Miniprotein binders against q5jf28. Designs and how they scored, part 7

Target 1, 318 residues: q5jf28
Amino acid sequence: MERERLIKTVEAILRGAGYRVARLDLKGSCFDLVASRLFLLLFIKATVNIDTITEEQAEDLKRLAKFFKASPLIVGLRSKSGELEEGVVYERFGIYALRPETLYDALLNNELPAVFAERGGLYVRINGELLRELREKHGYSVNELAQLLGVSRKSLLNYERGEQAVSLDVAIQLEEIFDEALAEPIDILRAKVEADLNVKPETPLEREVFERLKKLGLGLVKVKKAPFNAISTEDDIRLLTGIDERKTRSTIKRAEMVAEVGRIVNSGGVFILEKTKAEVVSEVPLIPKESLEEVKDADELIELIDKLKKEIKEKLFS
Key: E = the ipSAE of ESMFold2; O = the ipSAE of OpenDDE; V2 = 0.75 times the mean of E and O plus 0.25 times the DockQ between their complexes.

## First folded at step 2 (miniprotein)

Design f1
Fold by ESMFold2-Fast, scan of step 2:
Structure f1 (fold): chain B 318 residues (1-318), chain A 97 residues (1-97)
Amino acid sequence: as target 1 above (318 residues)
Amino acid sequence: SPEEIEKLAEEIWKLLERLEELGDPETIEKLADEIFKLLEELYELEKRGNPEAIKELAKKIEELAKRLKELGDEETIKRLAEELKRLAEEIKELEKK
């Protein structure tokens, strides 16, 4: 699949740049890769055509990014309008979208993009204060420079105030006139997004589990398009929390993904099932819902999780 | 074919994962640059529609991955750098033909 090649390329770029990476093989997930390096954390959705990402996936991606103080990114090759251009940043539901070559340049060549696509055109944000200084230094009046650029006086004043981006054509003309770098890079690796973290559970089982976890003192962030149903948190405790009615092959596969993601985002994992025998998959416990009645607070839940991990390990090596 | 290019990307990814286990960050960055260059060449071959070149490249990458698993020592990093350079040069020669 073309999508599979894209994901592997993005993963290779990230690892080559020194990031620790976890990959998901989960249909419909809001992200395919999560990567960390030093103070940076990235949640990445890889899709051949950026128009295929749904609003629901985008909202969940922004929720995860907001909670983990991470940057969301879409990496793709094309849109309905054709192939994406290298060095150009696109937008989908408030999330930056770019080519793998653009990500490569940012991570391995330290070359952030400066051009963004908007309203059918290409634009550049510039250093307006520097523009004004260069204009005055070269002896141009506002009207003279505006006429040279083919823009209105009002537009030029807005450029100098930093209130309006210039077209790519104007950015090129400015570099020709002044022979100076005026373009401001787009920091795609430190994008901050806003999202509503107060999303309600959807199923009866989710409602019951959420109510119990809240009574234990845990805060909860609901997600749908991920290998877990919620992020449970209290002080230093963070758990990627899965909820299923029964153990299936899908449950086991998602628990393995939760273990890998948790390693990158410094979070534990747990799966809560309607009925199951206690089991551990890749250090992620699968526990019956009724076990939540045996603990009084979040600390005791962590103690239960740790106890189950130790008991299973001892049994395997005894 | 898309499936063959996908397999090549998978093998290159496995090489990167193995290299992370063996080396320091500066060495890994240099080797990753060579590997990314191989991925760029793969996508160019796919655009040109050259299934035969893709097949040949897959064989060489699989051979390199097998040798990585068998070596298991610190001198492996230097050998991998030389093998990757050889493969990158060979891909360039295939494109010229």
Scores: ipSAE 0.000, ipTM 0.084, lowest interface PAE 24.0, mean pLDDT 79

Design f2
Fold by ESMFold2-Fast, scan of step 2:
Structure f2 (fold): chain B 318 residues (1-318), chain A 97 residues (1-97)
Amino acid sequence: as target 1 above (318 residues)
Amino acid sequence: SPEEIEKLAEEIKKLAERLKELGDPETIEKLADEIEKLAEELKELEKRGNPEAILELAKKIWELLKRLLELGDEETILRLAEELYRLAEEIEELEKK
């Protein structure tokens, strides 16, 4: 499958560049890979056609990126307009989208893209102040340079003020005229996004669990398109929190994914179920909702989690 | 005060330049300790003036310190030094606003 090959390629690029990577196998998830290296943290959605990403997936991806101070990124091959071009950054719901070759160049060749697609054209943001300095140094008036570039006087003034991107053709002409790099690279690895972190729980069980966790002093960020339902946080405590009615095959698979994601984003995991016997799956405790009534604050919840992990270890040696 | 912010920014720049000189692992760990101390000073300064941006910068320095302790790769050390220098420039800009 083309999608499978794309995900494996992106994972190989990240690992080749020294990133620690966790991959998800979850249909409909807002991300497929999470990767960390140094101070960089990336949440990546890999999709063959970038137009297939839903607004709901994009909002959750931005929400995760904002919470973890990470960069969201879409890696794909085409759009409704055809094949994506190497070295070109596209946009989907406010998230950068690019080819795996563009990611390869950024991570392994230290070559950030500078060209972005907008309104059916290709554009470049330039250093407007440097443009003005070069124009004056070379003795061009605003009108003279505008005429050479085939643009209006107003457009050239907007370029110099940093108020308007230039077409790719104009960017090429400018660098030929001045023999200087004017293009501003697009920092796809440190993109900052806006997202509303105050999304409300949707199911009765989620509302009950959220209310209880809030009473324990935990802040909560709800997500829908991920292997967990919320991120619970208080001071140094951070838990990828799953919520289910009962233990199912899906619960186990999601707990395994939460363990892997947690390792990359430096967070613990817990699943809170309406009905369950307390147990641990891949270092992620599954506890009944009633257990939350037995702890008085976030610290005691962590102690409960640690106790459950210790009991499992002791049973293995008894 | 603006003078205090400027002084801390300058100290961060000096540490970043020293990191670029490339030392053995012991030297790198000592530089990491100095960065940690600067991060704590930035947090205290934030409490006094209460600019959210100063606290955010302090957190970034602290995260960089945690990663520095796992290093041995010269390329990675240089990248961290450049990021620290950039953060020092941001602090100076914050002071001017």
Scores: ipSAE 0.000, ipTM 0.189, lowest interface PAE 13.8, mean pLDDT 80

Design m0
Fold by ESMFold2-Fast, scan of step 2:
Structure m0 (fold): chain B 318 residues (1-318), chain A 102 residues (1-102)
Amino acid sequence: as target 1 above (318 residues)
Amino acid sequence: SPEELDRKIEQLERKALQLAEEIWRLLDEAEQLGDPEAIEKVADLIYQAMELLLEVERLAEELRKKGDPELLERIEQLLREAEQLIEEARRLLEQVKKRLEK
């Protein structure tokens, strides 16, 4: 399948570039791959048609990226306007979207894209200060250079001030005239993203659990389109936190995904269930909500989680 | 200013990314040579450089929180040390390649 082929291609590119990768098999998730190399962390949504991504998925992807100081990225093949072009960066809900070939060039050829699509055209951001210096050094007046480029005087002044991107054609002309690199690369691997981390819990159980964790001193970031419901944090400790009414097959699968994601983002995992026997799935403890009443602060909760992991491991290997 | 500091940190992290990319390329090349002793020596230099880059990541995060100029200087020093180790690994790898050609 086209989607499966795309995901495998993206995973191969990341692994080929030395990234550690975890892949999610979760329908509706805001990301399909999370990848880490040294201090780079990428949350990637892979979709054949970039227009299928919902605003809700995009917001959650940006929340994860902001919290983990990671870059969100969409990798796809087409949009409603047709096939995406190699070397061109598109945007969907404030997230960069590009072809797998563009990601390959960035990661394996050290070639960041510089062209972006906007309003049906292709554009490039130019180093405006350098443009002005080169224009003056070569003896061109504003009018003379504007005429050579086929642009208005006002547009050229806006280019030099860094207030307006140039068309791809103009960018090519400028580099030919001055024989200097003027294009500013788009740093798709270090994309800054803004997101509201203060999202309210949705269900009565989530409200109860959030209230208790907050009273224990934990910071909380709610997400909806991921294998966990929240990220809990205190000092240097981070927990990918799942919340369910009871243990189901879905709970087990999401705990396994949380374990894999946690390894990549250097975070622990825990599932809090309204009613359950304490157990561990792939090193992720599943604990009853009432256990939160037995601890007084975040430190005691972490100790409880660590104790349960050790007890279950000893029981299984005794 | 916080904006100016953040811009400088991003610049240093991009430099570290370039060095990390070169590390992975050198490691892949070394593995393809099939000379265990040479692979071990190149890998040792590469892993030393990786440790320095991981420390750069830690210090960059601390710099974002504290804004301490001493951290910025330390990051720059570590990046220079990592670059030197990577250059040494590259030279060693080229020597091994030339020796195997003979």
Scores: ipSAE 0.005, ipTM 0.176, lowest interface PAE 10.9, mean pLDDT 84

## First folded at step 3 (miniprotein)

Design a7b (at its last look DockQ between E and O 0.84; V2 from the best seeds 0.00; counts 0 for: pae E 3.4 > 1.5)
Fold by ESMFold2, look of step 3:
Structure a7b (fold): chain B 318 residues (1-318), chain A 102 residues (1-102)
Amino acid sequence: as target 1 above (318 residues)
Amino acid sequence: SPEELEKKIEELERKAEELAEEILKLLDEAERLGDPEAIEKVAELIYRAMFLLLRVEYLAEELRKKGDPELLKKAEELLREAEKLIEEARKLLEEVKKRLEK
C-alpha cells in the first residue's frame, strides 16, 4: 500500500537523520509520526494526497505543535492538482506540506527548500537588502533592473524592501545576473503556527474530568484526533491524558501509543476512566475518576501516578 | 486485457513491498555496525532505492487509471533500478563486515 510505504519512508528518513521516532497506528489521527533530535521536535501527518487532511486534523496538529514547541509537517506525494514537485513547499491550513524527497534533503543533506507554491505559481523569498546592494554595486537603476526582469518598478522596490516574494523565474534570473545566492530558505524544521487552544470537551465525562483536573491546578489543552483526549499541564508537568468510560481493547491500544509518544515528547501519560480498578498499561496508569478527588493538587496526582507505576513494575519484574 | 494488467500491477506492488522490507533491514544492519562512514554510504543507496519505490507505487496507481503499457514499462524499469541499488548496498555492508572481522 502506497500510504504505508510513505509512512515507512518518512520513518526511515527520520531515523537516518538521528531522530528518535514514535509511529502511530490510529485511524483519523492528526499525526502519524512524532520525532525528536536534540532540540528539534516534529509532528508529521503522512498522507498520499495532501488535500485529504481535514480541518479538524490540521487544527489538532497545530495545537500539538504549538504546545510542544514543535514543527508540524504534512508529507505527501500529490494534491488535487497532480504530483507534488520535489523541493517545493505547499501549504494546507497553515501547515507546510512537501514530498519525502524534500524532507530527505532538509534532514540528511542539510538543504532546506526555498521554493513555495502559491496562487499563480511558484515563488521564492529573497534577501531584499542584498538585492538592493547588488543592484547598486552593479550600477543598475531600479527601472533598469525591473525592465531586465520584466517586472514593474513597484514590484522591484517591494522585493528590495522584503515586502514581496519573487516568482521562481525572476529568482533564477536574479541569481544568473548577480551570480549570488539570494534565495532565503524555508525553515520547515522550526515552523511557527497559530492555533486556537480553546476547545470544549466533547462528552459529559470529559467535561467532568476536565473540571476535576482544573481543581487540581492543571490546565487543559483539548485535542480530538489523537490517542489521548487532552494534555494536562501545570508548570513542568505534562500529561497526555486519555478519558474512557471503561477499559477496552481500544483503551489499551491508545495507552500503548500514549506511552510511545510520551517518550518522544518527554511527557507522562494517564487514562482516567469512569469505572475501573487502578492498573498500569505500558507504563501508563489507568485510574478511576474518583482518584482525582483523593489528591489535593497536581503534585499529588503525579505522586499517585508514580506510585502505581512502581507497584506494577515490582509485580511484573520480580 | 484488464484482468492481466491488474495481475501485473499486483506483482509490481508485491515486489516493491518485498524490496521495501529489505531496505528497512539493511538500514537497521548499517546502524548496528556503528561505522559512520559505512552508514552514510549505505544510506545514500538505500534512500535512492526508497524514492524509486515510491515512484513505482505512483505509476501503479496511474496504470489503474489509464492502463498505459508505457507506464508499466517505466514502473518495471524503476523497480529494477531499485533492486540494483539494494544489491549494491548489500555488497557494501558485506565488505564492511569482512573488514571488521580482520
Scores: ipSAE 0.301, ipTM 0.704, lowest interface PAE 3.4, mean pLDDT 88
Fold by OpenDDE base, look of step 3:
Structure a7b (fold): chain B 318 residues (1-318), chain A 102 residues (1-102)
Amino acid sequence: as target 1 above (318 residues)
Amino acid sequence: SPEELEKKIEELERKAEELAEEILKLLDEAERLGDPEAIEKVAELIYRAMFLLLRVEYLAEELRKKGDPELLKKAEELLREAEKLIEEARKLLEEVKKRLEK
């Protein structure tokens, strides 16, 4: 119940902020929501406890974010240490994690959080140059201001160089002393993440399909925890690629999700099966792997996909 | 008794779910009316109410674990606050409908 309400809340926040949103009903997925507005793309994992995200899910979420030039986010309510605070950024596996309220403020109030949690304390980054200028303007020596703040001379010099984050308590004292905002906001909407895009296929069928798609000129990014198995790419071509042995109820549901995600990330979808007749589910072709032998390159594969979509649309309206 | 406490927790969880479903209906209704100013005001109330309900669910779970009567009192307070916000949102939508029908 709580997870479902959390996802609905996050979806409502994104919609209220004018995002186009696709929701995934896929247990164990690395994301539950994908959202797009103008130049912003978000992949969101919604989980009540942010410590329940697996490293494998986090790595897939970062891979998707890196590939699509998106920001990954974890939205949750609590951690193993307790409830998450509003206006505080947490981190799991190099991904920002925050409460729905913090996301609301960032999206609807244009208020980015400045406070982050590290090692059981709260910290901020400050404008170190501005701190130095304010210190000098008010006539404080480094020693005098360090003593007033209860910090070492070395710590204050590290703050002025931007080399060290400041504890929240010290940041509050600085802002009170100077009557000026010093805390640097954390751009959670434009988070840059690193990820390995060179993940190997896991199954014999995935290996076969990957080798065939590579022969067509496509680059492949393996994704484990999504409704698709890989992203196939060449220049402007982007295909959310599912791979299954046979058509199942799971294949149909994943194809529906791929269609919805594809609309948000401006990407086509295809499922390649070991055994199937060519069909289309929610504008996503299901094709036999042998169809990859009939095409010479990625452009001919796109033409095949588009032809299959058109033929079914004509049959539904005839 | 532990049984009476569990019954109260189940009632809190049920009430929070009913209110969450009502909130989502109000959001869908606001979107259908298409008045940007009304949508903004209603959305603020709806989101604030939803955040309170998420807090109620947390308090209900903590109450189940700890058995602290103060958690129950706090959860009941937050439910009443959420009900007020939902009622305010409902009234605002009815006023907007009446303006659009004229």
Scores: ipSAE 0.353, ipTM 0.723, lowest interface PAE 1.5, mean pLDDT 89
ESMFold2 (binder alone), look of step 3: mean pLDDT 83; pTM 0.812

Design a7c (at its last look DockQ between E and O 0.86; V2 from the best seeds 0.00; counts 0 for: oily stretch 38-56 1.62, pae E 3.0 > 1.5)
Fold by ESMFold2, look of step 3:
Structure a7c (fold): chain B 318 residues (1-318), chain A 102 residues (1-102)
Amino acid sequence: as target 1 above (318 residues)
Amino acid sequence: SPEELEKKIEELERKAEELAEEIFKLLDEAERLGDPEAILKVAELIYEAMFLLLEVEYLAEELRKKGDPELLKKAEELLREAEKLIEEARKLLEEVKKRLEK
C-alpha cells in the first residue's frame, strides 16, 4: 500500500541522515516514527492524505513533542485540495506538514523549506530589515518599489517591519530585483508547539493506576493514541507507562514498541496489568497493579523494575 | 479486461514491494561498511529509486479508479527505472567493498 511505502520512505530518509529510528506498527497512533540524532528529536506521523489526521491524534503528537522537547512533523503526499507541493510547508492543528522530498532536502541537503501554504496561496517570510536596506541602496522609495511589485505601500511597509509575509510571486520578484536571498527558512527540525498536558484517565483501571503512581511521587502525562497510556515522571525518572486489563498479543506488541521508542527517547518502560504474573518483554516489565502497593516511592519502583530485568537476564543466560 | 488489469496492477505492487525490500537490504549493507562518503553515494541512488516506487504505488491506485492504459505504461516505466537505479547502487556498493578490502 501507498501509506506503508510512505512510512518506509521516511524511515530510509531518516536513517540516511544518521538518525536512530523506531517505527511503529499501531493503527491510530499519533506517530509512526520517532527519530533522534545528536540533540535533535522528531516525532513523525506519516499519512498519505494529511487531512485524515484527527484532532485527538494531533494533540497527542504535540503532547509527546512538548514533553520530549522534540519537533512534531506530518509527512504526507496529498490534502483535501490536491497533491502537496515539494518545498512547501503546510500546517494542520499547529503541526507542520510536508512531502517526504521536502524532509529529504532539509536533512540531506541542509535546505530548509521557506514557502508555506495559507488561505489564498503560497507565502514566504522575508528578512524585512535586509529588504529595507536593499531598497535604500538601490534608490527606491517605498512607493516606487511597491509599484514595481504590484503591492500597496502599506503592504511593503509591513514587509520591511516583519509584520507580513509576502506572496511567493512577490518573493521571487524581490530576489530577482536585488539578487539577494531574502527568504527566511522554516525550522521544521526544531518546531515548538503548545499542548495541554492535563488529560484525564480513560478507564477506571487507568484512574486507579494513576492514583497509585501519584502516591509514589510520579507525575503523569496521559496520551490516548500511542503504544503507552502515559509518561510517568519524577526528576531523572521517565517511564513510558502502559496499562491493560491482561496480557494479550496486543499487549506484547505494544511493549515491544515501547522498548523501541524508549531507546530513542532515552526513557524506560513498564506495563501495569490488572491480571498478570510479573515478567519482562523486550526489557519492559509487565507487572500486576498490586506491585505498586509493594513499593514506597518512585525509587523503589525503579528498583523493582531493575530487579525484574536482571532476574530475567540471568535466567536467559544460565 | 477488469481481471486482466487487476492482475497487472497486482504484479506492479508485488514488484515494487520486492524492490523496496532490496533497497533496505542495500541500506543495511552500506551502513555496516561505515564509509560515510561511499554510503552517501549509494544512498542517493536508492533514495531516488524509493521515490520512484512511491509514485508507482500512487499510479497503481489511480489505475484501479481510472483504468487508463497510459498510467499503466508510466508505472511500468518508473518501475524499470527504479530497478536500474537499485542495480547501479548494488554495483557501486560492491566496488566500495572491494576498495576497502585492498
Scores: ipSAE 0.393, ipTM 0.770, lowest interface PAE 3.0, mean pLDDT 88
Fold by OpenDDE base, look of step 3:
Structure a7c (fold): chain B 318 residues (1-318), chain A 102 residues (1-102)
Amino acid sequence: as target 1 above (318 residues)
Amino acid sequence: SPEELEKKIEELERKAEELAEEIFKLLDEAERLGDPEAILKVAELIYEAMFLLLEVEYLAEELRKKGDPELLKKAEELLREAEKLIEEARKLLEEVKKRLEK
């Protein structure tokens, strides 16, 4: 119950902020929501306990985010250590994690969080140059201000250089002393993440399909924990690519999800099967792998996809 | 009794789910009306209500674990506050709808 309501809450926050949202009903997916507004794209994993995300899910989430130039987010309520605090940024596997309320403030109030949790404490990054200027303006020596804050001279010099984060308590004291905001906001909406995009196919069928798509000129990004198995790409061409041995109820549901995601990330969808008749599910073609032998390049593959979509529209309106 | 407590928890959870479904209907209606100012005002009320419902669910689960009657009282209070916010959002949407039909 809690997870479903959490996803609904996050969806509502995104919609109210004017994002277009696609929701995934896929157990074990690395994301539950994808949202787009203007130049912002978000891949969101919603989980009540943020410590339940697996490393494999996190790596796939970062891969999607890197590929689409999106920000990955974990939205949750609690961790192993307790409830998440509002206005605090947590981190799991290099992905920002936060409460729905913190996301609300960032999206609707334009209030980015400045506080982050590390090693069981709360910290802030401060403008070190501004700290030095304010210290000098108020006539404090490094020693005097360090003593007033209860920190070492070395720590204060590290703060002024931006080399060390400040504890929340020290940050509050600095802002009180100078009557000026020193906290640097954390841009959770534009998080830069690193990921390996060169993940190998896992199954013999995926290997065969990947080799064929590469021969068509397509680059491939393997994704494990999504309704698709890979992203196929060449220049402006982006295809959310499902790969299955045969058409199942799971294939249909995943194709429906691929259609929804595709609308948000401005990408087509295709499923390549070991054995199927060519058909279309929710504007996503299901094609036999042998159809890849009939096309010469990526453009002809797109033409085949578009033809299959048109033929079904004509049959539905005839 | 433990059985009476579980029944009350189930009732809280049920009522919280009903209110969550109502919130989504109001959001869909607000978006359909297409009035940006109305959407914003409705959204504020809806989000506040949604956060209260998340807290109600947390309290219901803590109540199941601890059996503390004060958690039940707090959860019932938050649920009533969420109901008021949802009703306010509904009234606001009806007022906007009447303005757009004129």
Scores: ipSAE 0.256, ipTM 0.679, lowest interface PAE 2.0, mean pLDDT 89
ESMFold2 (binder alone), look of step 3: mean pLDDT 83; pTM 0.807

Design a7e (at its last look DockQ between E and O 0.38; V2 from the best seeds 0.00; counts 0 for: pae E 8.8 > 1.5)
Fold by OpenDDE base, look of step 3:
Structure a7e (fold): chain B 318 residues (1-318), chain A 102 residues (1-102)
Amino acid sequence: as target 1 above (318 residues)
Amino acid sequence: SPEELEKKIEELERKAEELAEEILKLLDEAERLGDPEAIEKVAELIYEAMFLLWEVEYLAEELRKKGDPELLKKAEELLREAEKLIEEARKLLEEVKKRLEK
C-alpha cells in the first residue's frame, strides 16, 4: 500500500464519521490530516511504517495537539517488528499509533480499542476494583485465582490495585472465568499529551518577527514541521503564522494549506515576509514585516488582516 | 502450475491497484462537488472498498507463499465485492451531479 492510499483511506473514514477534514500536501509535515467534529479535534500523521516518524515531527504533533486541546494520532500499517494488528494501540514518542481499521471501529462503531502493545507483548488495563469484587463474589482467594491464571500472588494484587497492566492472555482468561468485560478502553480520541510550548525561533527572521509579535502582546508557539512557522495567540486570537524571506511557490502552497487548516481549527492565518507587497492568497494575507511596526497591538493586527481580506474580495467582485 | 498461479496473483494485484486508483478519483470528485451528505455516503462506500482491496493484497501475498487455491477464491470474491461498492459510489456521484446541474 502506498502512502497516498493510506491518507485517502483515513480521510474517507473521517468524512464517513461526519468530520470536517483538511488534508495537507506537505512532505515532512508532522500531520497530514486535521479533522474536527463537535468537541473532538484530531491531528493525524499518516505513515505506512509508524517507525518512520521522527522525534521532531512527534514533538510538533504533540505541541499542536496540546495547544489546540486536540488528540494526536499516528495511523499506519506496519512497524519494524511487523504488521500492526487491528484493535491494538501502539505508541511512538508518547503518541498513539493504530491501523485504519482500528480508527474505523473507534469512529464509526464507537468501539475503542482496549489492547495495547508494549515491549513486544500485548496488554490490557483492567478495572482492578471490579476484578476484586468478582474474585470475592466467586469465592476465590488471591492465591487460588493467581494459581488458576498462572500468575504470582503479587501480580494479581497489582492487577486489583490497577498498578499493573494484564497480559492479553490473562485478560482473556479473566473474562472467560467471570463472563464479564474487565478491559478498560483506550480513549484514542481524547489523548492527553505533554509538550514543550517554549521552542525558540530557528532563523534570524523568525527571531525578529517573534520579538515584534511579542511586543504586540502575542504569545508564540514555534512549530517546525507544519505549513506555518508558529501559532500567534492572545486570548481569543489565534493566528497560524507563516514566516518567509520572500514570496515563493512554496509560500503560496503553504498559505493555501493554512487557510484550509485554519477553517478546521477555527483560526486565522497570516504570512509575514521580509520583502513583499501586501497581498492575499486564498484567505491568508501576505504582509511585509514592516506592517508589524504600523500596528500597536494584536487587535490592530487582526483589523489589518481583515481589511486586507475585504479589499481583495471587493476587487475580485468589482 | 506455479507459473499459472503467479500469473493469477499478478492479475489480482493489478486489478486491486486499478480499483484503488479509481477509488482515489471518486474521492477527489466527491470533494469537488462539495455536498456534505454526498461526501459522507461516498466516503462510506470508498473506505469499505479500500479495506477489501487491502485484504485482497494480503491474500495475494499469502497465496504466493502458501499456494492455497482457497485463498485465490476468497481474493476473487473480495475483488467482486469491492467492484460493486465502487460502482455504487460512482452512481451516487452521478446522481449528485445531476441534482447540482438543475
Scores: ipSAE 0.300, ipTM 0.695, lowest interface PAE 1.5, mean pLDDT 89
Fold by ESMFold2, look of step 3:
Structure a7e (fold): chain B 318 residues (1-318), chain A 102 residues (1-102)
Amino acid sequence: as target 1 above (318 residues)
Amino acid sequence: SPEELEKKIEELERKAEELAEEILKLLDEAERLGDPEAIEKVAELIYEAMFLLWEVEYLAEELRKKGDPELLKKAEELLREAEKLIEEARKLLEEVKKRLEK
């Protein structure tokens, strides 16, 4: 109940800020929401306790974000240490984590957070070049300002070089001394993340399908914790690609989610099954793996996908 | 008594769930209108209401642990405040709907 309400709250915030949103209902997925506005794209994992996200989920979230040039976010309420503070950015596995209130302020009040949590307390990154300029204009030596702040000379030099964040208390003192905003906001909407996009297939069927797709000229980005198994890509082609042995209720649910995600990330979808007849679920074709032998390249695969979608539309309207 | 307190806590939780469902309906309705300004204003009211309801649920759990009558009164006040915000959002949606018609 608490998690469902959190997801709905995040969805409301995003839609109130003008984002198009798709919401997933898939336990264990690396994201619960994907949202777009203009060139901004967010993949969001909504979890009450941010420490419940697994490393596999986090790595897949980062893979999706890196591939789609999106910002990954964790939105939550608590950690193992207690309640998350409003206006504070936390980090798990290299992904920013924050409260819904903090997201609301960023999107609807245009107020990006500047405070982040690390071991030892709350910190702020500051404009080090501006700090140096203000110190010099006010006639302080490095030693004089360090003494006034109660920090070492080395720390102050690191602040000015942008090599070290300041404690929140020091940031407050600096803004009181210079009467100037020095805090640098954290761009949670355009976070760039590091991710390894080369993940091996999980099953023999996946391996077989990936090899055939590569032979057609498609690159592949494998994911483990999503409604699809990989993203198949070449140039302008993007396919959210599912792989399964046969059509099941789970397969149908995943295809429906792939369709919704695809609308947000402007990507097609396809499921490749070991054995099935070609059909379409929610605008997502389900094709047998043998169909990959019947096409010669990525363009022919796209033609097959488009043809199947058109044929099903014509049948429904007859 | 412990049994009377538990009944009151269950009623708080039931009402909070009912109001949360109303919030979801209002969000759906705001989206159907398709007016960005209206969606933003409704979202502000609904957002505040949803956080009040989360506080009610938190207080309900604290009531089970401590039984503090002051927490009960606070939870009931927050629930009434959430109801007011939901009604305000409903009125705003009706005003927007009338502006967009004809």
Scores: ipSAE 0.011, ipTM 0.395, lowest interface PAE 8.8, mean pLDDT 87
ESMFold2 (binder alone), look of step 3: mean pLDDT 83; pTM 0.803

